# VH-VL binders against q9nrl2r1430to1533, part 10

Target 1, 104 residues: q9nrl2r1430to1533
Amino acid sequence: GGVHELSAFEQLVVELVRHDDSWPFLKLVSKIQVPDYYDIIKKPIALNIIREKVNKCEYKLASEFIDDIELMFSNCFEYNPRNTSEAKAGTRLQAFFHIQAQKL

## First folded at step 7 (VH-VL)

Design l12
Fold by OpenDDE, look of step 12:
Structure l12 (fold): chain C 104 residues (1-104), chain A 121 residues (1-121), chain B 110 residues (1-110)
Amino acid sequence: as target 1 above (104 residues)
Amino acid sequence: QVQLVESGGGVVQPGRSLRLSCAASGFTFSSYAMHWVRQAPGKGLEWVAVISYEGSDKYSVDSVKGRFTISRDNSKNTLFLQMNSLRAEDTAVYYCARIPYYSRGTYFDPWGQGTTVTVSS
Amino acid sequence: QSVLTQPPSVSAAPGQKVTISCSGSSSNIGNEYVSWYQQLPGTAPKLLIYENNKRPSGIPDRFSGSKSGTSTTLGITGLQTGDEADYYCATWDDSLSGYVFGGGTKLTVL
């Protein structure tokens, strides 16, 4: 169960990273590039961080893994207006995630 | 109108120091990361340094590390570049540039008109 | 040497289309937005394209940007004599923790 779930998390992260719309989410937002980001977003997260957590077996429940992924998207939509490339990419990637997450 | 105006350029001998200034107007200066970019005569653009909106984070190109210091005074809407131990290869037009708000900060807009620094014996 | 690679020069006749390539790596163009700048002779650079393919206000639709993988391309259609300038690509580089420019491309209108 746990090993299988871990493998499922790993595979899903790989699929998310490989997705064309993953570019806003691959790493934490740079404070230099986006000076006000961390004034707004208090729980920053990215796919590389989530991947590390998966590799370290920090997720005991699928819900915890899903929560982090949803947080990642929530942060994106909180900071980025809907008409931005980031928000549009996030919308598509989240839809993809929701489909893939059904397999968890 | 958003505007950046550089000053402080001049002719100096190698080993000397020079302080550049960039006066910003037409926008909330303290909300933006600011950059210095230089261009040697007849050469391409070279990024020099960046400073975050509050000045807590700084990065610079390796060739100027230990010699150049970027800083800012948000109360005066001014960006600075302290250049010490100047070398001939530092000869260039120096531009200040803004990184836009609500972006991934990968483009400069606007640019100042530049100030010329010449280091020669 | 510039981290981003551009052809040193391109040329075409008025009315023609030209493309300027800019190649990088996964640590820069691969993961970051790309911008393009036009520098007319004796002037400061001007933002031409930002976020890979967006035009600032005032930039005509003759100018376009595209990105694929670790490369980006600036396209100029309906070439005019006033387009004769140097063009630079730029982006952030994760490995260097700094911004990088291409070497610049001189566009000559024949």
Scores: ipSAE 0.034, ipTM 0.729, lowest interface PAE 3.4, mean pLDDT 91
Fold by ESMFold2, look of step 12:
Structure l12 (fold): chain C 104 residues (1-104), chain A 121 residues (1-121), chain B 110 residues (1-110)
Amino acid sequence: as target 1 above (104 residues)
Amino acid sequence: QVQLVESGGGVVQPGRSLRLSCAASGFTFSSYAMHWVRQAPGKGLEWVAVISYEGSDKYSVDSVKGRFTISRDNSKNTLFLQMNSLRAEDTAVYYCARIPYYSRGTYFDPWGQGTTVTVSS
Amino acid sequence: QSVLTQPPSVSAAPGQKVTISCSGSSSNIGNEYVSWYQQLPGTAPKLLIYENNKRPSGIPDRFSGSKSGTSTTLGITGLQTGDEADYYCATWDDSLSGYVFGGGTKLTVL
């Protein structure tokens, strides 16, 4: 059930955070560092926010959790051209996520 | 050819004001955040301020907060720095600089050639 | 008294190799991309290296960059007298919420 899925979500987030390519996604992008980011990305999300939502039991369905993770990658690919270091890190972390999500 | 050209520097007494301009050409100015960076004589580089591409979001380093205001006029491809209550430690060459639109803003390219501000009593 | 620490000067003969170090912390170099700038005497800074180790178009491959932990290094091989300049590392600093530059390293080609 529900408790099993929430525990699995926490474990998956921990594994994402530990991945070498996670550091660009650990916290929200700084508006000062990247002043136009929030003019382009309207639904910002990061791993620390997702982890907090898991801990507060804010995900009622597994699809909601997966949607937030995929939104995180989609934001990365929408803001950053494919040849940037951020987009490459996103591609590798997303592939890792898809492998780990099969364990749910 | 992408180019940035600063102007408006000069010699002023402490407490006076200056307004710097930066004329941009060779790229779509309104698509980029813009920055000011300064360099005191014989010293290193210091980041001063940033403004978003539409001009609505601004930040400046604490040492100039409340005294300097960054602004832009996208219809004229021009960046500005209004410098009020100038102090001797504001004496520097002032550069405008671009951060590429699709990058996370971790580098400056290109730089202008600079304009010199000298604050002396 | 920069947040990022560089040696104040380095020197070598033409044709030699030098490295210029830049030390920071986890609030900057450790978690952010680094750039390097060359400032020839009397001129504006010019981008030399971005994203730790990438060269913009027009920068020869004898300039290289690397990063390990909280430190970054600029390498210059085949030194020429025209390389005599000040070199700055730069990055974002989370704790200051701003961009920071190293204090600069003066390269002398003897």
Scores: ipSAE 0.306, ipTM 0.765, lowest interface PAE 3.3, mean pLDDT 89
Fold by OpenDDE, second read of step 8:
Structure l12 (fold): chain C 104 residues (1-104), chain A 121 residues (1-121), chain B 110 residues (1-110)
Amino acid sequence: as target 1 above (104 residues)
Amino acid sequence: QVQLVESGGGVVQPGRSLRLSCAASGFTFSSYAMHWVRQAPGKGLEWVAVISYEGSDKYSVDSVKGRFTISRDNSKNTLFLQMNSLRAEDTAVYYCARIPYYSRGTYFDPWGQGTTVTVSS
Amino acid sequence: QSVLTQPPSVSAAPGQKVTISCSGSSSNIGNEYVSWYQQLPGTAPKLLIYENNKRPSGIPDRFSGSKSGTSTTLGITGLQTGDEADYYCATWDDSLSGYVFGGGTKLTVL
């Protein structure tokens, strides 16, 4: 149940972070680098934040965890054009996530 | 044409203060983060500090923390570097540089011509 | 002492190809776009490559960039005497919360 889910969340986050296409998602977008990011994205999130939430057992349901991951991708696709490296990386990483999430 | 012009360099004694300016033109200054980069004589490039487009976020290299302050006046299209408690090792050519949005890449373009700061007794 | 490591010097004859390496870590090159700069003697640095492998307008295709893992490489083909300069790699470092440069590479055209 809960313990197994927590372990599964931890493992999945580790796998996402280790993925070659995780670089756009490892941390929150810098205001220095992207001045208008937070004017557009109202619910910023990144893998480091999700990892912290997992570690703090803030996810009671798998759906909550999945929602945050999907939000992370949604933000990426909302801000980045399709032909950007970030969007392309996001597309691949999301596909990977969808496969792994079936195990939850 | 996008242009950056540094000024304010000079010769000062250790412990003194100096304020550098960088005048920007040819682009929407308030839309870009700005940086200071320095180069000691015969040495490599060293990043000094960055300031966000509105000045709300700042970062600097450890060696200048507590002594140097980066700021900007968007109404005047000017970037500043207040340098206090200057040391001999601060001797360098100081460049201001623009960095575009993340979606445009994380790089310095253009660079100013630089202004020389010499700290000596 | 530089966070990013470059060879101090490289040399080649006109018309030849040279490569300049730049090695970092997961906290910088591994997670961020890399840029390259050319500094001719007595001048300010000039952008050569951005986003790992893209050339700004005005930069000839003789200059190329590539990135793999925590390392990046600048390639220069058809070397010209005018290419004699110092070359620097740069990127953001997450652990330092700042930008970092390589130590620079002096390219000598023989």
Scores: ipSAE 0.040, ipTM 0.729, lowest interface PAE 3.1, mean pLDDT 91

Design o1
Fold by OpenDDE, second read of step 8:
Structure o1 (fold): chain C 104 residues (1-104), chain A 123 residues (1-123), chain B 107 residues (1-107)
Amino acid sequence: as target 1 above (104 residues)
Amino acid sequence: EVQLVESGGGLVQPGGSLRLSCAASGFTFSSYWISWVRQAPGKGLVWVGEINPDDSTIYYAPSLKDKFTISRDNAKNTLYLQMNSLRAEDTAVYYCAREGSDYKPYGDYFDYWGQGTLVTVSS
Amino acid sequence: EIVMTQSPATLSVSPGERATLSCKASQSVSSNVAWYQQKPGQAPRALIYGASTRATGIPARFSGSGSGTEFTLTISSLQSEDFAVYYCQQYNNWPLTFGAGTKLELK
């Protein structure tokens, strides 16, 4: 294998991960640390999962990729009250995503 | 007396754009969270988005974040809603509403409402 | 998003009677629930916030109760001016969400 250009999806995921507000989204929520999370969130997802799907070419349409990203943010807002750092970070990261997604 | 007055509504064709204004008076505008809320004819209330007075962070309803933009001008005590790519489903009375007390980290309930401005999207 | 479910959709009561309106959240919203009254052709008016605190100028016959997922608006003795649509709303999580409303009509 050699060096190749990142796909648009790959590049966007890299940018999301590198964003200062990505910390709530880097990996799936720990059931040990948040015991009730999976009682509330039925479709958990995180940037590492999305990255894996991108690497495996599971996204055939940009809409599919966008849907997973939006799901990630939706989960964050559904679980985290407005007064949490997670929710605030999610809002900022989502705004960033929406700008970048226009390039897809 | 706290007052919010919406303006800018009217008839617009599908795909068109419109900018609504909300003029505030009777309180320190720059200290309050303010939201847009819309109501389609004969339907319920739907939150559009809100703006944080401290850092101008915007929070949108998921279905509207790509075509609506909220902003504010503290010097004019005015809130704005820029609406693009309008569809028939966007037909509604649009309200601006103040949230709770001033100088709070997050807004509370909508304690004051404007009378709304009607936006009709139709060909 | 948190779904706010109001019941009943329509409530028919007579003046002087007690009215009880229900609002259920799909998940806990603590006490961050407000109630609004809306009459035809008018903007909503705040009645209750924090689940149980009356807004400024609201008559004592209006009361709110509940926490977590179950909330109730009570009008102890209905007046003629109380017939309207009532909405509950949570402001605990983004996006902010309203119930579909309860229409309180004259029996």
Scores: ipSAE 0.758, ipTM 0.912, lowest interface PAE 0.5, mean pLDDT 94

Design o12
Fold by OpenDDE, look of step 9:
Structure o12 (fold): chain C 104 residues (1-104), chain A 123 residues (1-123), chain B 107 residues (1-107)
Amino acid sequence: as target 1 above (104 residues)
Amino acid sequence: EVQLVESGGGLVQPGGSLRLSCAASGFTFSSYWISWVRQAPGKGLVWVGEINPDDSTINYAPSLKDKFTISRDNAKNTLYLQMNSLRAEDTAVYYCAREGSDYEDYGDYFDYWGQGTLVTVSS
Amino acid sequence: EIVMTQSPATLSVSPGERATLSCKASQSVSSNVAWYQQKPGQAPRALIYGASTRATGIPARFSGSGSGTEFTLTISSLQSEDFAVYYCQQYNNWPLTFGAGTKLELK
């Protein structure tokens, strides 16, 4: 069901945003603060963008929603070394997401 | 002496499942990150995933996370790889490899490897 | 993911000669690079970690150098047992990635 599925996506985004490890993902990385970010990451995305897409009903399939979330984590891991706070937060948040996504 | 011994490989049909084991000895298993690495015939090495000592964190290669599950039993000094929905391209020798430590709070290079177990996916 | 590019794909060298293998990362991986040796029918063996530190039991003729995006494995004087495939690997970022390997063969 479209409406039910959309509510599930919305709820999951809310849970992700509220998670303690969401801070690297809440909004797009600042080019001013990280000048080389967009030279490396070609498909930037963040939770606020994903939330907007959910609100606009742009996700027709759960797989599309999941793909964007996974892209968000992939970007984090591609740019941030494993020993950074961002990467560690991403690992924990992704684990949380994987558990929650099983309910979709 | 550090030893890693893989088992559970064999012939499986497409869509099938298989569970691999890696028995560790000669070191404190619960203190090390352990990875799975696979190698298709005549091809290079491909990282599958890793699991940390306390089993609180598991990281997968993005292309494999949906059908592979890594786990460990520290009491048995054993690492596992559950593989589902297997395809022909999953045919490979599967290695377990211990991650050494270089004063980091995450895994390092693979300092010890098992001899691998062959998984063949074919009709 | 970080792409590790090894060159050349195949390197033909005579015993006693120097071999130089290259590994390039698509982005900086600091010094978090390892090198492995693999012979036919065998598991890989660790040679170098931290870009330049020899693993335990590795002969002094093996050396690694580099940082950032450019890395080199050098075998100063090739022995008969050194002909094998060599892989570089980065463990700076997830996912961990290997190069495609360099086959070191007898000239």
Scores: ipSAE 0.224, ipTM 0.798, lowest interface PAE 2.0, mean pLDDT 93

Design o15
Fold by OpenDDE, look of step 9:
Structure o15 (fold): chain C 104 residues (1-104), chain A 123 residues (1-123), chain B 107 residues (1-107)
Amino acid sequence: as target 1 above (104 residues)
Amino acid sequence: EVQLVESGGGLVQPGGSLRLSCAASGFTFSSYWISWVRQAPGKGLVWVGEINPDDSTILYADSLKDKFTISRDNAKNTLYLQMNSLRAEDTAVYYCAREGSDYKPYGDYFDYWGQGTLVTVSS
Amino acid sequence: EIVMTQSPATLSVSPGERATLSCKASQSVSSNVAWYQQKPGQAPRALIYGASTRATGIPARFSGSGSGTEFTLTISSLQSEDFAVYYCQQYNNWPLTFGAGTKLELK
């Protein structure tokens, strides 16, 4: 169901945002702070953008929502070395997401 | 002596499933990152995914995460690769490979490899 | 993903000669690069890790160098058993990625 599915997306985004490891993902990376970020990452995305898309009902399928979340993590792992706090946080948050996504 | 031995490969039809095993010995299995790496016939090496010894976090190649599942049984010193919805392009020798560093935030290079197990997807 | 580009695709060299293999990363991978040797019908064997450290049991004629985006594997004096395919790999970022390999063949 569209309405129920939408609410599930909303709830999952809320849980992701509230997670202790969400800090690298809350908003888009600052080009001022990270000048080369957008030279490497061509499809930037963050939880605030995903939340907005959910609120606008832009996700018609769970797979579309999941794809954006996975893109968010993929971007993190592509840019951040494995031993960074960002990558570690992403690893943990992604594991959390994968568990929660099974409920969709 | 460190050893990794893959098993479970064979012939499978498109759309089929297969589970591979990697039996480890000669080291503390639960302390190491371990990956699956595959190699199509006559092609190069392609990373499939890895599992974290600390929290069992699993990371996959993007193209494979939807149909492949990695798991481990530390009590049996065994790594697994569950493969579903197999396609012809999944035909490859599948290696398990230990990452050379233990007790680190991430793994290192692949210091030990199994001999691989062949998976052939064909009608 | 980080693309590892190896060159040349094929390298023909005579025994006793020096072989130089190149690996370029699409973005910096620090020194988190490994080199592997693979012979027909065999699993890959680790040669170098950390860009320049020889794995256990690897002869001194093998050496690695580089950092950032440019890496080189050098075999100072080729032996008959060195003809094989060589792969570079980065383990700095996810996903882990390999080069397409360089085939080192007898001239």
Scores: ipSAE 0.611, ipTM 0.886, lowest interface PAE 0.7, mean pLDDT 94

Design o18
Fold by OpenDDE, second read of step 8:
Structure o18 (fold): chain C 104 residues (1-104), chain A 120 residues (1-120), chain B 107 residues (1-107)
Amino acid sequence: as target 1 above (104 residues)
Amino acid sequence: EVQLVESGGGLVQPGGSLRLSCAASGFTFSSYWISWVRQAPGKGLVWVGEINPDDSTIYYAPSLKDKFTISRDNAKNTLYLQMNSLRAEDTAVYYCTRGDYEDSYYFDYWGQGTLVTVSS
Amino acid sequence: EIVMTQSPATLSVSPGERATLSCKASQSVSSNVAWYQQKPGQAPRALIYGASTRATGIPARFSGSGSGTEFTLTISSLQSEDFAVYYCQQYNNWPLTFGAGTKLELK
């Protein structure tokens, strides 16, 4: 990606990462710690991966960026039961994202 | 007696907006999970979203979160569903339903539903 | 999302006979499954929750079983008022999801 002016996507990713509820999403789930994760989740993604894609200018449309973010949350809810801290954090972070995404 | 009564349904043109209400009585409204569930004519049940009584967090179905907004007014014992940019596919009977207090989350009580018809 | 698959789509049974309805989850939902009954022009009514617990006021002829991914609703001896559509639901994960329903009709 190199050094470039902070884009709207980059700024949003920064805001997501800094959010208190970002901790389940910062990096890919460890296969060692969660052995069955990748049996259930077929399209894993995390904020660090999304950030890299932004830096590499892989998102040509806002919809593509949004799709990856939504996938990230979808994965969380699919794997984590509703009573888990991960799912609850995901819901709050997603709500925050939806508000911020309106600016894109 | 636990009671949920939906209102606000009707005919609306595509692209239009509508706000549904669910009036609750017979229980401590502020202590319960409340959901919206819709059912298109001749089709199955589809969960729309629910609100957490503890922190007012809203949980939405992925396909509906962009144009639907759930809110509640505890003082009025009323749940709301704001619907925007309505399409024909949103035509359905909309139910409000209660999830039980003790973390069971199943829908133990349902309203009679209110019909929303989106048509030009 | 977790997909709930109900079978059969339609079940024809005579009064007094046993009816067995199946519901399969695409992944484990523990015991967080509910069953609902819906008659034409009416709102759904809760029958079973926690996979096997009858809701308040539900007759003993209704029973639920299962855990993980396989669930069953059984009506031991069908009454005339039991012919309706039955939905299973998981409330283990967001989004909450229903099966497509089983229509229980008179044979």
Scores: ipSAE 0.670, ipTM 0.895, lowest interface PAE 0.6, mean pLDDT 95

Design o5
Fold by OpenDDE, look of step 9:
Structure o5 (fold): chain C 104 residues (1-104), chain A 123 residues (1-123), chain B 107 residues (1-107)
Amino acid sequence: as target 1 above (104 residues)
Amino acid sequence: EVQLVESGGGLVQPGGSLRLSCAASGFTFSSYWISWVRQAPGKGLVWVGEINPDDWTIFYAPSLKDKFTISRDNAKNTLYLQMNSLRAEDTAVYYCAREGSDYKPYGDYFDYWGQGTLVTVSS
Amino acid sequence: EIVMTQSPATLSVSPGERATLSCKASQSVSSNVAWYQQKPGQAPRALIYGASTRATGIPARFSGSGSGTEFTLTISSLQSEDFAVYYCQQYNNWPLTFGAGTKLELK
């Protein structure tokens, strides 16, 4: 159970990172580049952070892992207007994630 | 004249399913973003989700994405809302609403609304 | 999600008087704000879009203003048919969100 889930989470993170639309999500947003980001987004998260949590076995349930991924997308949509490249990338990546998550 | 007509509402038991329809006329259905919006009795408006006419991408309210499914049939000029695992808090009038001008990359304001269809979830 | 806060919750005004409704966004939504009017038993009707543009067929007494986080709907001279609930909405970010509404009632 636990080992299997960990492997599944690892693989899904790898697939997300390798996706062409992962570029807004690879690491936390730079406060220097986006000064107001952290005034708006209170629970920042990124794929590198999620990957670390997976490696440390911090996810005990698939729902916890999914919640963090969904938070990542929620943050993207909350900050980026609908017509931005980031939002569009997020939309496509989220759709991909939802398909892959069905395998968990 | 632009028209949107919802149907399919009614009484359903908790845990039940229901599919709503929105029949559109008076405009090029396939060119517009269209949303579902619901309103619980005596409460405000809550966006449910929308569908992109260009690539059929669907966006949902985060709290509803797991049990609601939006689809469309351009040949029938009809929008659908499949609702599963319904709960009492899903009781509402459900509206379909057209979003602004055609061929926009992300839609616009709701310029036309249907009359709504009532969904009541109760034992 | 972006929270749209409307104030006041209820506004009592006499016919012929000016009504001012406020809508505040929790973050900038540019000018992607719409206002809707809803009467009991009816679907909402679009009044303003793009923060300041009147929808088709809307009387000139209705006007919208604002950008960023502060928005206002103004009815210059209230008519009897204007007593209703008014909602603001942002369509700048997903998910689309509405304010809780302002009930405009007869004083």
Scores: ipSAE 0.767, ipTM 0.916, lowest interface PAE 0.5, mean pLDDT 94

Design o7
Fold by OpenDDE, second read of step 8:
Structure o7 (fold): chain C 104 residues (1-104), chain A 123 residues (1-123), chain B 107 residues (1-107)
Amino acid sequence: as target 1 above (104 residues)
Amino acid sequence: EVQLVESGGGLVQPGGSLRLSCAASGFTFSSYWISWVRQAPGKGLVWVGEINPDDSTINYAPSLKDKFTISRDNAKNTLYLQMNSLRAEDTAVYYCAREGSDYKPYGDYFDYWGQGTLVTVSS
Amino acid sequence: EIVMTQSPATLSVSPGERATLSCKASRSVSSNVAWYQQKPGQAPRALIYGASTRATGIPARFSGSGSGTEFTLTISSLQSEDFAVYYCQQYNNWPLTFGAGTKLELK
């Protein structure tokens, strides 16, 4: 049901935020610090935005929630080469997410 | 001599599942990143995913992550690809390929390839 | 994902001639580009990595060049066994991506 799904989404976001590898994903990338980021990434997203959407009950399907999370990782991998700390963190966090998402 | 040998391919109905294996020999399997790459008939190469030798972290192609699972058994020198909910579009030769040098933060190019195993999804 | 665009799709050349194959990345991939050769019914074979380093056992007539977004595979003097499909690939960013390939055929 909707309430159960909302709770599951909320809990998963909490777990993602608390993960050691969440630091690249907590909030949107600063345009000042990374001037070319938004020239490359056209659909920016972060955990704080996803959390807000969860709180506002904007996700009606688990697939919608999952899509946003995957977009977040996709953006990271799109912008960051594999040898960067951000990409490596993303890889680990995504693996964690995939395991947790099986419970949805 | 480095060798990779895929197996497990065959005919499967839509919605079915299949597990492929890649048997490695001639090198320290546990030291290398290994990838799956597939090729639909008459089409190009498409990266499926890779697995880290050290911590077994896995990276998938975004379009394939939902129904494919990569794993490895270092004791058996074997790589696996579990495929679920197969569709006609998953019909392809599936290759396992070793990535570059050992014990790097990430793999390099595919220096050795298996012969591939054909997966045909058809009703 | 980073798109690798190969051109031309088909290249017709005669034995002994020079062949030049192009690969363009939609974004910089530094020098993390590999080239592969594939013949019908066979697995791909690594030719070049790091944009310009020949893989083990690859003849000197094969060479790679480029960095950033523009890459080239050159076969200085084509041999009969060189007619095949050639793929470029970047391994700078996830997901790893290949070009669509260039078919090198006998003129």
Scores: ipSAE 0.681, ipTM 0.898, lowest interface PAE 0.6, mean pLDDT 94

Design o8
Fold by OpenDDE, second read of step 8:
Structure o8 (fold): chain C 104 residues (1-104), chain A 123 residues (1-123), chain B 107 residues (1-107)
Amino acid sequence: as target 1 above (104 residues)
Amino acid sequence: EVQLVESGGGLVQPGGSLRLSCAASGFTFSSYWISWVRQAPGKGLVWVGEINPDDSTIYYAPSLKDKFTISRDNAKNTLYLQMNSLRAEDTAVYYCAREGSDYKPYGDYFDYWGQGTLVTVSS
Amino acid sequence: EIVMTQSPATLSVSPGERATLSCKASKSVSSNVAWYQQKPGQAPRALIYGASTRATGIPARFSGSGSGTEFTLTISSLQSEDFAVYYCQQYNNWPLTFGAGTKLELK
């Protein structure tokens, strides 16, 4: 493969990853560190997974990409109470995403 | 006496916009989390979103994030709900509700409610 | 989102009787559960918060219990003014969510 321009999805993922509030979302939650996570969250997802799907051209529609991103945030809010740094970070990152997603 | 009074409701066509207001009195408005909650006719209560008094961070229900905007004006002791691209499904009584005690890191239960304002979306 | 499931949907009781309303959370919400009463044409009124603390001005016949995923609202001796719809709500996680409500009606 050669060098090509980033797709809109690729660019948005890069922007999300670089955001200060991306730290809860960069990779899948460790089952060792959070033993009950996968008992609660049945469709785990993270930015690295989404990035891989983008790179593999698995998203044919913007809605599919958006759905995965929203799932990522939904998982965060379902697992993390409102008083956690993770939930608060998720809210801010989601707000950022919604603004950027308007460009898709 | 704590009081919340909603206004701005009415009849609007599909695709239209409307801005609701919630006038607060009887407490330090700038110190409290405030939420919007709506209720479709004959249905249950549905949380719309809330605003953090400390940094004005907004938290929305997932289904409403793209077309609803919450804001506040502390100088006027007023909460707002800007609604765009309204659909029939948005028909509801819209309540503003105060959350628990002041200066909390996150909102508490809804200890005071307004009487609501009716929004009807119909062609 | 955390789903709050109330049961029964409708509860028929007589004045003076005990009413027990259930609310189950799909995930633990600690004690961050509130109960509200709503009568036709009126805004909801807070009854219980923190799962078991009565809101200001609420009669002693109302009590809440539970933690984690199982919660109960109890009215020890029903008064005529207690017939209404009752909602439980969790405020532990975003989004804040309500149960579908229990209609408490006169038997």
Scores: ipSAE 0.802, ipTM 0.922, lowest interface PAE 0.5, mean pLDDT 95

